# VH-VL binders against q9h9l3: the designs that were tried, part 57

Target 1, 176 residues: q9h9l3
Amino acid sequence: PRKMVAIDCEMVGTGPKGHVSSLARCSIVNYNGDVLYDEYILPPCHIVDYRTRWSGIRKQHMVNATPFKIARGQILKILTGKIVVGHAIHNDFKALQYFHPKSLTRDTSHIPPLNRKADCPENATMSLKHLTKKLLNRDIQVGKSGHSSVEDAQATMELYKLVEVEWEEHLARNPP

## First folded at step 21 (VH-VL)

Design Dg14
Fold by ESMFold2, look of step 21:
Structure Dg14 (fold): chain C 176 residues (1-176), chain A 120 residues (1-120), chain B 108 residues (1-108)
Amino acid sequence: as target 1 above (176 residues)
Amino acid sequence: EVQLLESGGGLVQTGGSLRLSCAASGFTFSTYAMTWVRQAPGKGLEWVSGISYSGEYTDYADSVKGRFTISRDNSQNTLYLQMNSLRAEDTAVYYCAKVPYRGSGSFDYWGQGTLVTVSS
Amino acid sequence: EIVLTQSPGTLSLSPGERATLSCRASQSVSDNYLAWYQQKPGQAPRLLIYDASNRATGIPDRFSGSGSGTDFTLTISRLEPEDFAVYYCQQRSSWPITFGQGTKVEIK
């Protein structure tokens, strides 16, 4: 079987009124939840809104942060050729300015069997926090100090494992 | 080979000023964050200040905030620390250090250090 | 501010022995953002381990790091003559960045 990783990113607001989401942290874990990558990233554009309440990013994190171009190269090297699992993963790829093959992409926000296990409507877009609480009996993203992308990537991998056999078989029968 | 060479240390009276320099070579200085760390004689290490690769972001230990200013000149591959209103407790060897891309916030290469002595 | 307390203060051992150095944090060090450094007399520190368990470039595999939360360990599996030095831990999970007070590893 092809190797699988999970990714999660934290974004800050750039551009007019801070409405553009730019990458400021990225974490990648392997199938067992071991951390393969975890770095703060300095966006090439001026940060307008740290979004700290949700992102956990503060200006101090930017002091030691890796330049976006360097971080992107390191991240893409890890992702190439692998099945990449994420939650609402299109946002992560957009922030990375990157296209990953659809056949190698798994989005836990859009997996009907996963929603079914959580007693949620199959076509609903459920938050990572909600699915993790319902299916893993874990509270993530607790408090107002922001999210941990390591914690979120690990949770995303564990969620995917719950439906991995069924969903991989479904995708083999129904190529994207 | 990564090299960091501090200069500008010396003896100064309380209330005085010094400017430290750190000349960098062997790596692309303009894409790495940099840090100053100090060590009082016979004592441990204390983080002093850091600066992002572009110079846009800086931060300081509370003990030096308002008195010290970190800066960089990417065209000259040089890191600076302007130290004003010096106190006896600022007496230390001052190291410049490079922040790596992986494990950022740890410090992978250090200079030899320059001694600052503040006489009361 | 996270205070890092290292133990023992001094560790007296012979070449070939296993060294175990402890670093305890006053509060949890999130995401294992803890590093270890070696410093020999008259020299600058050298990075050994970053993020609790990752060896820095060029560091021999006899150096390993472990731990999480508030308790971290540096292990030197078989001491070599060049390993007798002072060792510092450093956290980067909470600002300001702080270092432990050091553990001296000396020849017995």
Scores: ipSAE 0.843, ipTM 0.920, lowest interface PAE 0.6, mean pLDDT 93
Fold by OpenDDE, look of step 22:
Structure Dg14 (fold): chain C 176 residues (1-176), chain A 120 residues (1-120), chain B 108 residues (1-108)
Amino acid sequence: as target 1 above (176 residues)
Amino acid sequence: EVQLLESGGGLVQTGGSLRLSCAASGFTFSTYAMTWVRQAPGKGLEWVSGISYSGEYTDYADSVKGRFTISRDNSQNTLYLQMNSLRAEDTAVYYCAKVPYRGSGSFDYWGQGTLVTVSS
Amino acid sequence: EIVLTQSPGTLSLSPGERATLSCRASQSVSDNYLAWYQQKPGQAPRLLIYDASNRATGIPDRFSGSGSGTDFTLTISRLEPEDFAVYYCQQRSSWPITFGQGTKVEIK
């Protein structure tokens, strides 16, 4: 089987009124939850809104941040050829200005068996926080310090592992 | 090979000013964040200041805020620390250090340091 | 700020022995943003470990880092003569960046 990684990104607001979501942190973990990548990233445009409450990003984090173009190259090297697991992962790929092949993408926000296991409607979009609490009995994204993309990526991988066998079989029969 | 060479240290009176320089080579200077860390004689390490790769973002320890200014000239591969209103407690060896991509906020290469002595 | 307290202050050992150094944080260091440095007399610090457990480039495998939250450890499996030095931990989880006060590993 192909190697799997889980990814989670934090975004800040750039452009007019901060409506453009720009990558400010990216975390990637392997199947075992080991961190392969975790960096603050500096957007090419001026940051208008750090969105700290959700992103956990502060101005100070940008002092040692990796330039976006460099970070993107590093991240893409890790993702290439892998099955990439994420939650609402289209947002992460958009921020990365990169789109992974659909056949190699796993979005935990759109896996009906996962929702079923959590006693949620199969076609509903549930939050990572909710699924993690329900299925892993773990609290993530707590406090006022914002999200930890490492924690979120690890949780995402653990959630996928719960339904991996079933879902991979489904995908094999029904390729996207 | 990565090299960092500090200069500009010396003896200065209390209230005086001094400008430190750090000449960088062996890597693409303009793409890395940089930092200053100091060490008083016989004491531990103290973070002083940091600057992003473009210079757009800077930060300082509270002990030096309003008195020190970090800057860089990427065309010259040089990092600077302008120190004003110097105090006796600023006496230290000042190191410039490179911030790696992986493990940002740690420092993978250090210069040999330059000694700043502030006397009354 | 996060205060890092290292222990012991001084560790007296012989070559070939195992060294265990502790770094305790006053509050949780998120995402294991903890580094270790080695400094020999008259020299600049050298990065040993970053992000709690990753060895920096060129660092021998006898050096290892572990820990999370508020408790971190640097281990030297078998001390070499060149390992007698001062070791510092450093966090980047919260600003300002802070260092521990250092542990001196000296020859017995």
Scores: ipSAE 0.530, ipTM 0.832, lowest interface PAE 1.0, mean pLDDT 94

Design Eg1
Fold by ESMFold2, look of step 22:
Structure Eg1 (fold): chain C 176 residues (1-176), chain A 122 residues (1-122), chain B 107 residues (1-107)
Amino acid sequence: as target 1 above (176 residues)
Amino acid sequence: EVQLVESGGGLVQPGRSLRLSCTASGFTFDYHYMDWVRQAPGKGLEWVAEIRNKFNSHTTYYADSVKGRFTISRDDSKSIVYLQMNSLRTEDTALYYCAREEFDSGYYFDYWGKGTTVTVSS
Amino acid sequence: DIQMTQSPSSVSASVGDRVTITCRASQGIRTYLNWYQQKPGKAPKLLIYDASDLQSGVPSRFSGSGSGTDFTLTISSLQPEDFASYFCQQANSFPRTFGGGTKVEME
């Protein structure tokens, strides 16, 4: 059977006025939440805005960060052939400059059974923080020091497990 | 190519100490869990200890038979795993293997060294 | 600790035979069960991980099945290089524990 991982990324601002989102951290966890990968990543372009309040990325993190090209190779090797779970995951794939097969992609921001469990409208886009508090009784992304991509990837995997059997059966009957 | 080379085995008397080393090459060492597994002469396999990777805080685990006497550690800059064995007993006599662990789907030892022999006797 | 009981402890078999080895856990281990082969004087070699996944380079005549407490390793057509000892190992819980082994030997 196919194996499953969860991913979360943090981005910084590059390009004109720092408006381009470039990958600066990536965390990947296995089904049990053990960390397979967690590296700071140096974008190939000058960083204009570290976005630290949300990203948690500071200049010191970039000193020994893995260059984007190398990190991308490491990350894609882990993702290949696996079911990949994320929250608003298309943003993570865009930052990786990567296409993952839709049949192997799971986005916790767009799973109707998960919204139902949280007493939310089935087709609403819900935040990871809200779903995690409601369904796992956990507070994540606490304070203003930025998000933890490890914490967020772990939460994303736990949320998916709540609906995994139902949703995998649904997708088998309704191939994307 | 993945390579694991154990060293430091030998003949020692009960109550003494010995340190095993495992030198790793051919893979990203600091991303892997590493384990020690032993095999007494003519016997089966017994797991001894595990040390996890840098992303999982180098957390360590031990078999009950060695807790408090053995310490697993690693030096990621040198790609070496150690097993410090104190208060050795005759029951610790075995061939000691270093093993690399993958944990992408389950948890399994995908590469093993040839082992180093520890003999504890008077 | 989770006890792993292998059956049989030894098997006498001929080239071409189908060999089945059973491993039973004292409590549920989901699919966290691995199989290793060991030839005399050599290190163990991973055959099957996560109950049923074949390690790279292992011949397709080896297969694994099971979940929960009952697991099976099958060699569909025994070859001369398959005479060896086989060990199951659970990775669901610490301590990691191995079965007592099964020696597959020539009749």
Scores: ipSAE 0.778, ipTM 0.902, lowest interface PAE 1.0, mean pLDDT 93
Fold by OpenDDE, look of step 22:
Structure Eg1 (fold): chain C 176 residues (1-176), chain A 122 residues (1-122), chain B 107 residues (1-107)
Amino acid sequence: as target 1 above (176 residues)
Amino acid sequence: EVQLVESGGGLVQPGRSLRLSCTASGFTFDYHYMDWVRQAPGKGLEWVAEIRNKFNSHTTYYADSVKGRFTISRDDSKSIVYLQMNSLRTEDTALYYCAREEFDSGYYFDYWGKGTTVTVSS
Amino acid sequence: DIQMTQSPSSVSASVGDRVTITCRASQGIRTYLNWYQQKPGKAPKLLIYDASDLQSGVPSRFSGSGSGTDFTLTISSLQPEDFASYFCQQANSFPRTFGGGTKVEME
């Protein structure tokens, strides 16, 4: 079977009104939750809104941040050929300006067996925080310091592992 | 180029202590797990200890044969991993290797030092 | 602890021979199995990691296969420089454990 990694990204606001979501941090963990990548990333455009409350990104984090083009290359190198697990992962890929093959993508926000296990409607979109609390009995995204992309990536991987066998079998029968 | 250089080995009597050092270079030391693996004369390989660095905290693991007697530690500022060996026994006699452990596509020892010899004898 | 049973303990072979070494784990370890080569007076060298991935710089005549409990290292055509000891190692859990080793010697 293919190797599996989980990814989570934090975005800041760029553009005239800060409405453009730009990658500012990316974390990637392996199947066991070990951190493979965790870098602050400097967007190509001026940051208008750090969105610190949610992103956890502050101005000082950008001082030695990795330029986007360089970071993107590093990240893509890690993701290439792997099964990539994420939560609402389309946002991460969008921020990366990269789209992983659908057949190698796993989005924990759209896995019916996972929702079922959490006593949620199968077709509902549940938050990572809720699923993590319900299924892992763990609190994430706590406090006012913003999200930890490493923590979120690890939680995402652990959630997927709960339904991996069932879901992989389903996908094998029903390839995207 | 990645290099691992062990030092601190020697001849000691049972019950004594010895401290091994492994100086690393050529890679981002604080990112990697570091391990000690030993090999008794004419015998196979035996894992001894591992130390990880996660968010500036260290997690350690030990073989049962050395638990309570050996302590693995690291100084990331100096790129050194240590093995403090107390209450040494004759069965601790071995060549001690320092090894870097990767964890990207599995967990494996991709780089090894040349080793330092520890001899415990009365 | 996970015990790794390696076989054979020794094998006599000639240049050009196909050599197969087996490693069996006492319990399932998925693909967390590595193979090392060790020559006399030298440190071990990584050959195969994650059961079947070839380490950079290692000749393609080396290959690994297996999953779960049964693993195999194969040298498709033994070369003079391949006479050495070989060890398997599981990385599924702690403690990390090695097989007993296989000495490949000249017939």
Scores: ipSAE 0.025, ipTM 0.650, lowest interface PAE 5.3, mean pLDDT 93

Design Eg6
Fold by OpenDDE, look of step 22:
Structure Eg6 (fold): chain C 176 residues (1-176), chain A 122 residues (1-122), chain B 107 residues (1-107)
Amino acid sequence: as target 1 above (176 residues)
Amino acid sequence: EVQLVESGGGLVQPGRSLRLSCTASGFTFDYHYMDWVRQAPGKGLEWVAEIRNKFNSHTTYYADSVKGRFTISRDDSKSIVYLQMNSLRTEDTALYYCARDWFDSGYYFDYWGKGTTVTVSS
Amino acid sequence: DIQMTQSPSSVSASVGDRVTITCRASQGIRTYLNWYQQKPGKAPKLLIYDASDLQSGVPSRFSGSGSGTDFTLTISSLQPEDFASYFCQQANSFPRTFGGGTKVEME
């Protein structure tokens, strides 16, 4: 059995009109929810939109933020060889400009048994907030300060743990 | 380079207090749990206490042998972990190590200081 | 508390020998078992973590195996610098506990 980590990233807007999503924070937790990595990250391009309402990122967070190239190296070092759990994780990987092997990736937004457990349609894409409330009876992403990537990563890991045995068996029988 | 440097050890009488310090450098201190482990002369290793990082609310854990007498704390701004030892006993005599706890693939002590000696004797 | 029973307490061996040290937990600890080496007058050094993962910089002649309650540290070919004490340690629950240690001595 491989080691598991959960990842969640926050992005800001760069490029023309701020439509390019650039990594501004990354949090990684282990199987027990312990924080392995949590850094503000400085995008290579000028930030046009901090998207603070959702990202929780403010200008002050970028003052001592880790340059993207350095952060990317640190993060990839942590992820290498591990099973990486995330929610809509393709967005995180895109922001990281890194794609983890599919066989070692777990996306909680696309796990039918997880949706079933939450009394949701198996093929529907449910939000992390909704699944967390239904299955963990916990409120996340509350308030006006934006999301907490640590909180989201922890929730994602906890959700996956609920279906880990069943899903890992399924994947073993049906490799991606 | 990761470094842990213990200080504060000495000779004390039973019932007295002593405060140990461990100064850390070369790594992101506030990401890591920190532990104290002691070793009596010619004996094995004994875990003493653990304090977790700020992301885990600085939760503390103690060995039964020191509960109520020892307090572990940390100052993340200074990268220091402390061990306040009260009501010292002769059986507390040991070399006290500070250790960094890594929790990536399990929980283990990957770096240790050289230790500071505590001697409790009448 | 989880008791860690380490055996043997001491072993005499020669350079080139295969040395095996065992550690038994009083209850299941999954793979949360670490091995440390300690030389006289020095701090412990991490060798193996999570039962079988080799710490960076540690020679490949060291290996760990086991899960649940029974664990083993193996030195495939003992070298002069390997004469030392070795300790197992469980990290499954609090309090953290160490084995009693094994002293590997020159025959």
Scores: ipSAE 0.006, ipTM 0.594, lowest interface PAE 11.3, mean pLDDT 92
Fold by ESMFold2, look of step 22:
Structure Eg6 (fold): chain C 176 residues (1-176), chain A 122 residues (1-122), chain B 107 residues (1-107)
Amino acid sequence: as target 1 above (176 residues)
Amino acid sequence: EVQLVESGGGLVQPGRSLRLSCTASGFTFDYHYMDWVRQAPGKGLEWVAEIRNKFNSHTTYYADSVKGRFTISRDDSKSIVYLQMNSLRTEDTALYYCARDWFDSGYYFDYWGKGTTVTVSS
Amino acid sequence: DIQMTQSPSSVSASVGDRVTITCRASQGIRTYLNWYQQKPGKAPKLLIYDASDLQSGVPSRFSGSGSGTDFTLTISSLQPEDFASYFCQQANSFPRTFGGGTKVEME
């Protein structure tokens, strides 16, 4: 359906002991999986821990990265007014320092029909990798070099499409 | 202010070549798809070619009427789109528009240049 | 190729009239249908994208509807600046294709 995008972000460690998660990459895809945005982002604070094993972020990626405030403006311009699909999407919005309307937010980690299709309890939190393997017969996040936010955003959109008609009807009957 | 300025049109004999350029400014050029659309005198609009953005590998697509004769390309560092037109025919006579293409919801030409005229005749 | 059949080819109308233009695709195109306005000697201007979404700066008297194969552009109350040609265009598949156009003329 129209006005729907999927987002995924990668974070690095900032702040004391690198425990604060700061945005370092963001990817946004349209309904068909075409890439609207994919940039490395320079956090406003010193990077303490690149978290490369999971984030895929290395020091060289930050050399020409877009400063956070500029990137945030670019990203929010794409997201405004759209249904935004993500996996554990609260973390992405927190890293963006942004609140997206709940009525326009879809989180594939918390959709009961999707869990049912995966033979999981409706309230269970399932990883994107696990859901993608079970429901799309695809392996993502392969290897030891960290995640690809493009690959993850594309997978998230395809997962949502499996339950889109049912879930959109449910939300229409049960407005958030 | 968004601007698209086409150039390179002119009068040319059948079988010859021309290269059109479209210089873009006022927006993030390398995030957009770019298209060429033509309009023969007194006729409707005909899509010619598309080139996608840097995130989608600059993939290209062509109308059947120009496939094998025309090549679309782009230089993101200069914000220029090109249309190399080889083996020109009288049927290629048209006003050629450069269009900015966005795809957040569907795919659509949200800004058009003024066009450059190509006339193919003996 | 998806053929776009646009009707009518011309409309004679007066300021204040409701004008309806239709566009039919030869096969399903979901909502991937755009509408453009073109005035003589000018480049086309986007009015509606994705069947029903109004482009920024376009007056709310313009609206689009439809999905699948049947689409409609409506001008709820024609204004003097709306006398122009209108084109639909599908973006569901390649090649992108346009309708034949509708000329809206002063009665």
Scores: ipSAE 0.817, ipTM 0.904, lowest interface PAE 0.8, mean pLDDT 93

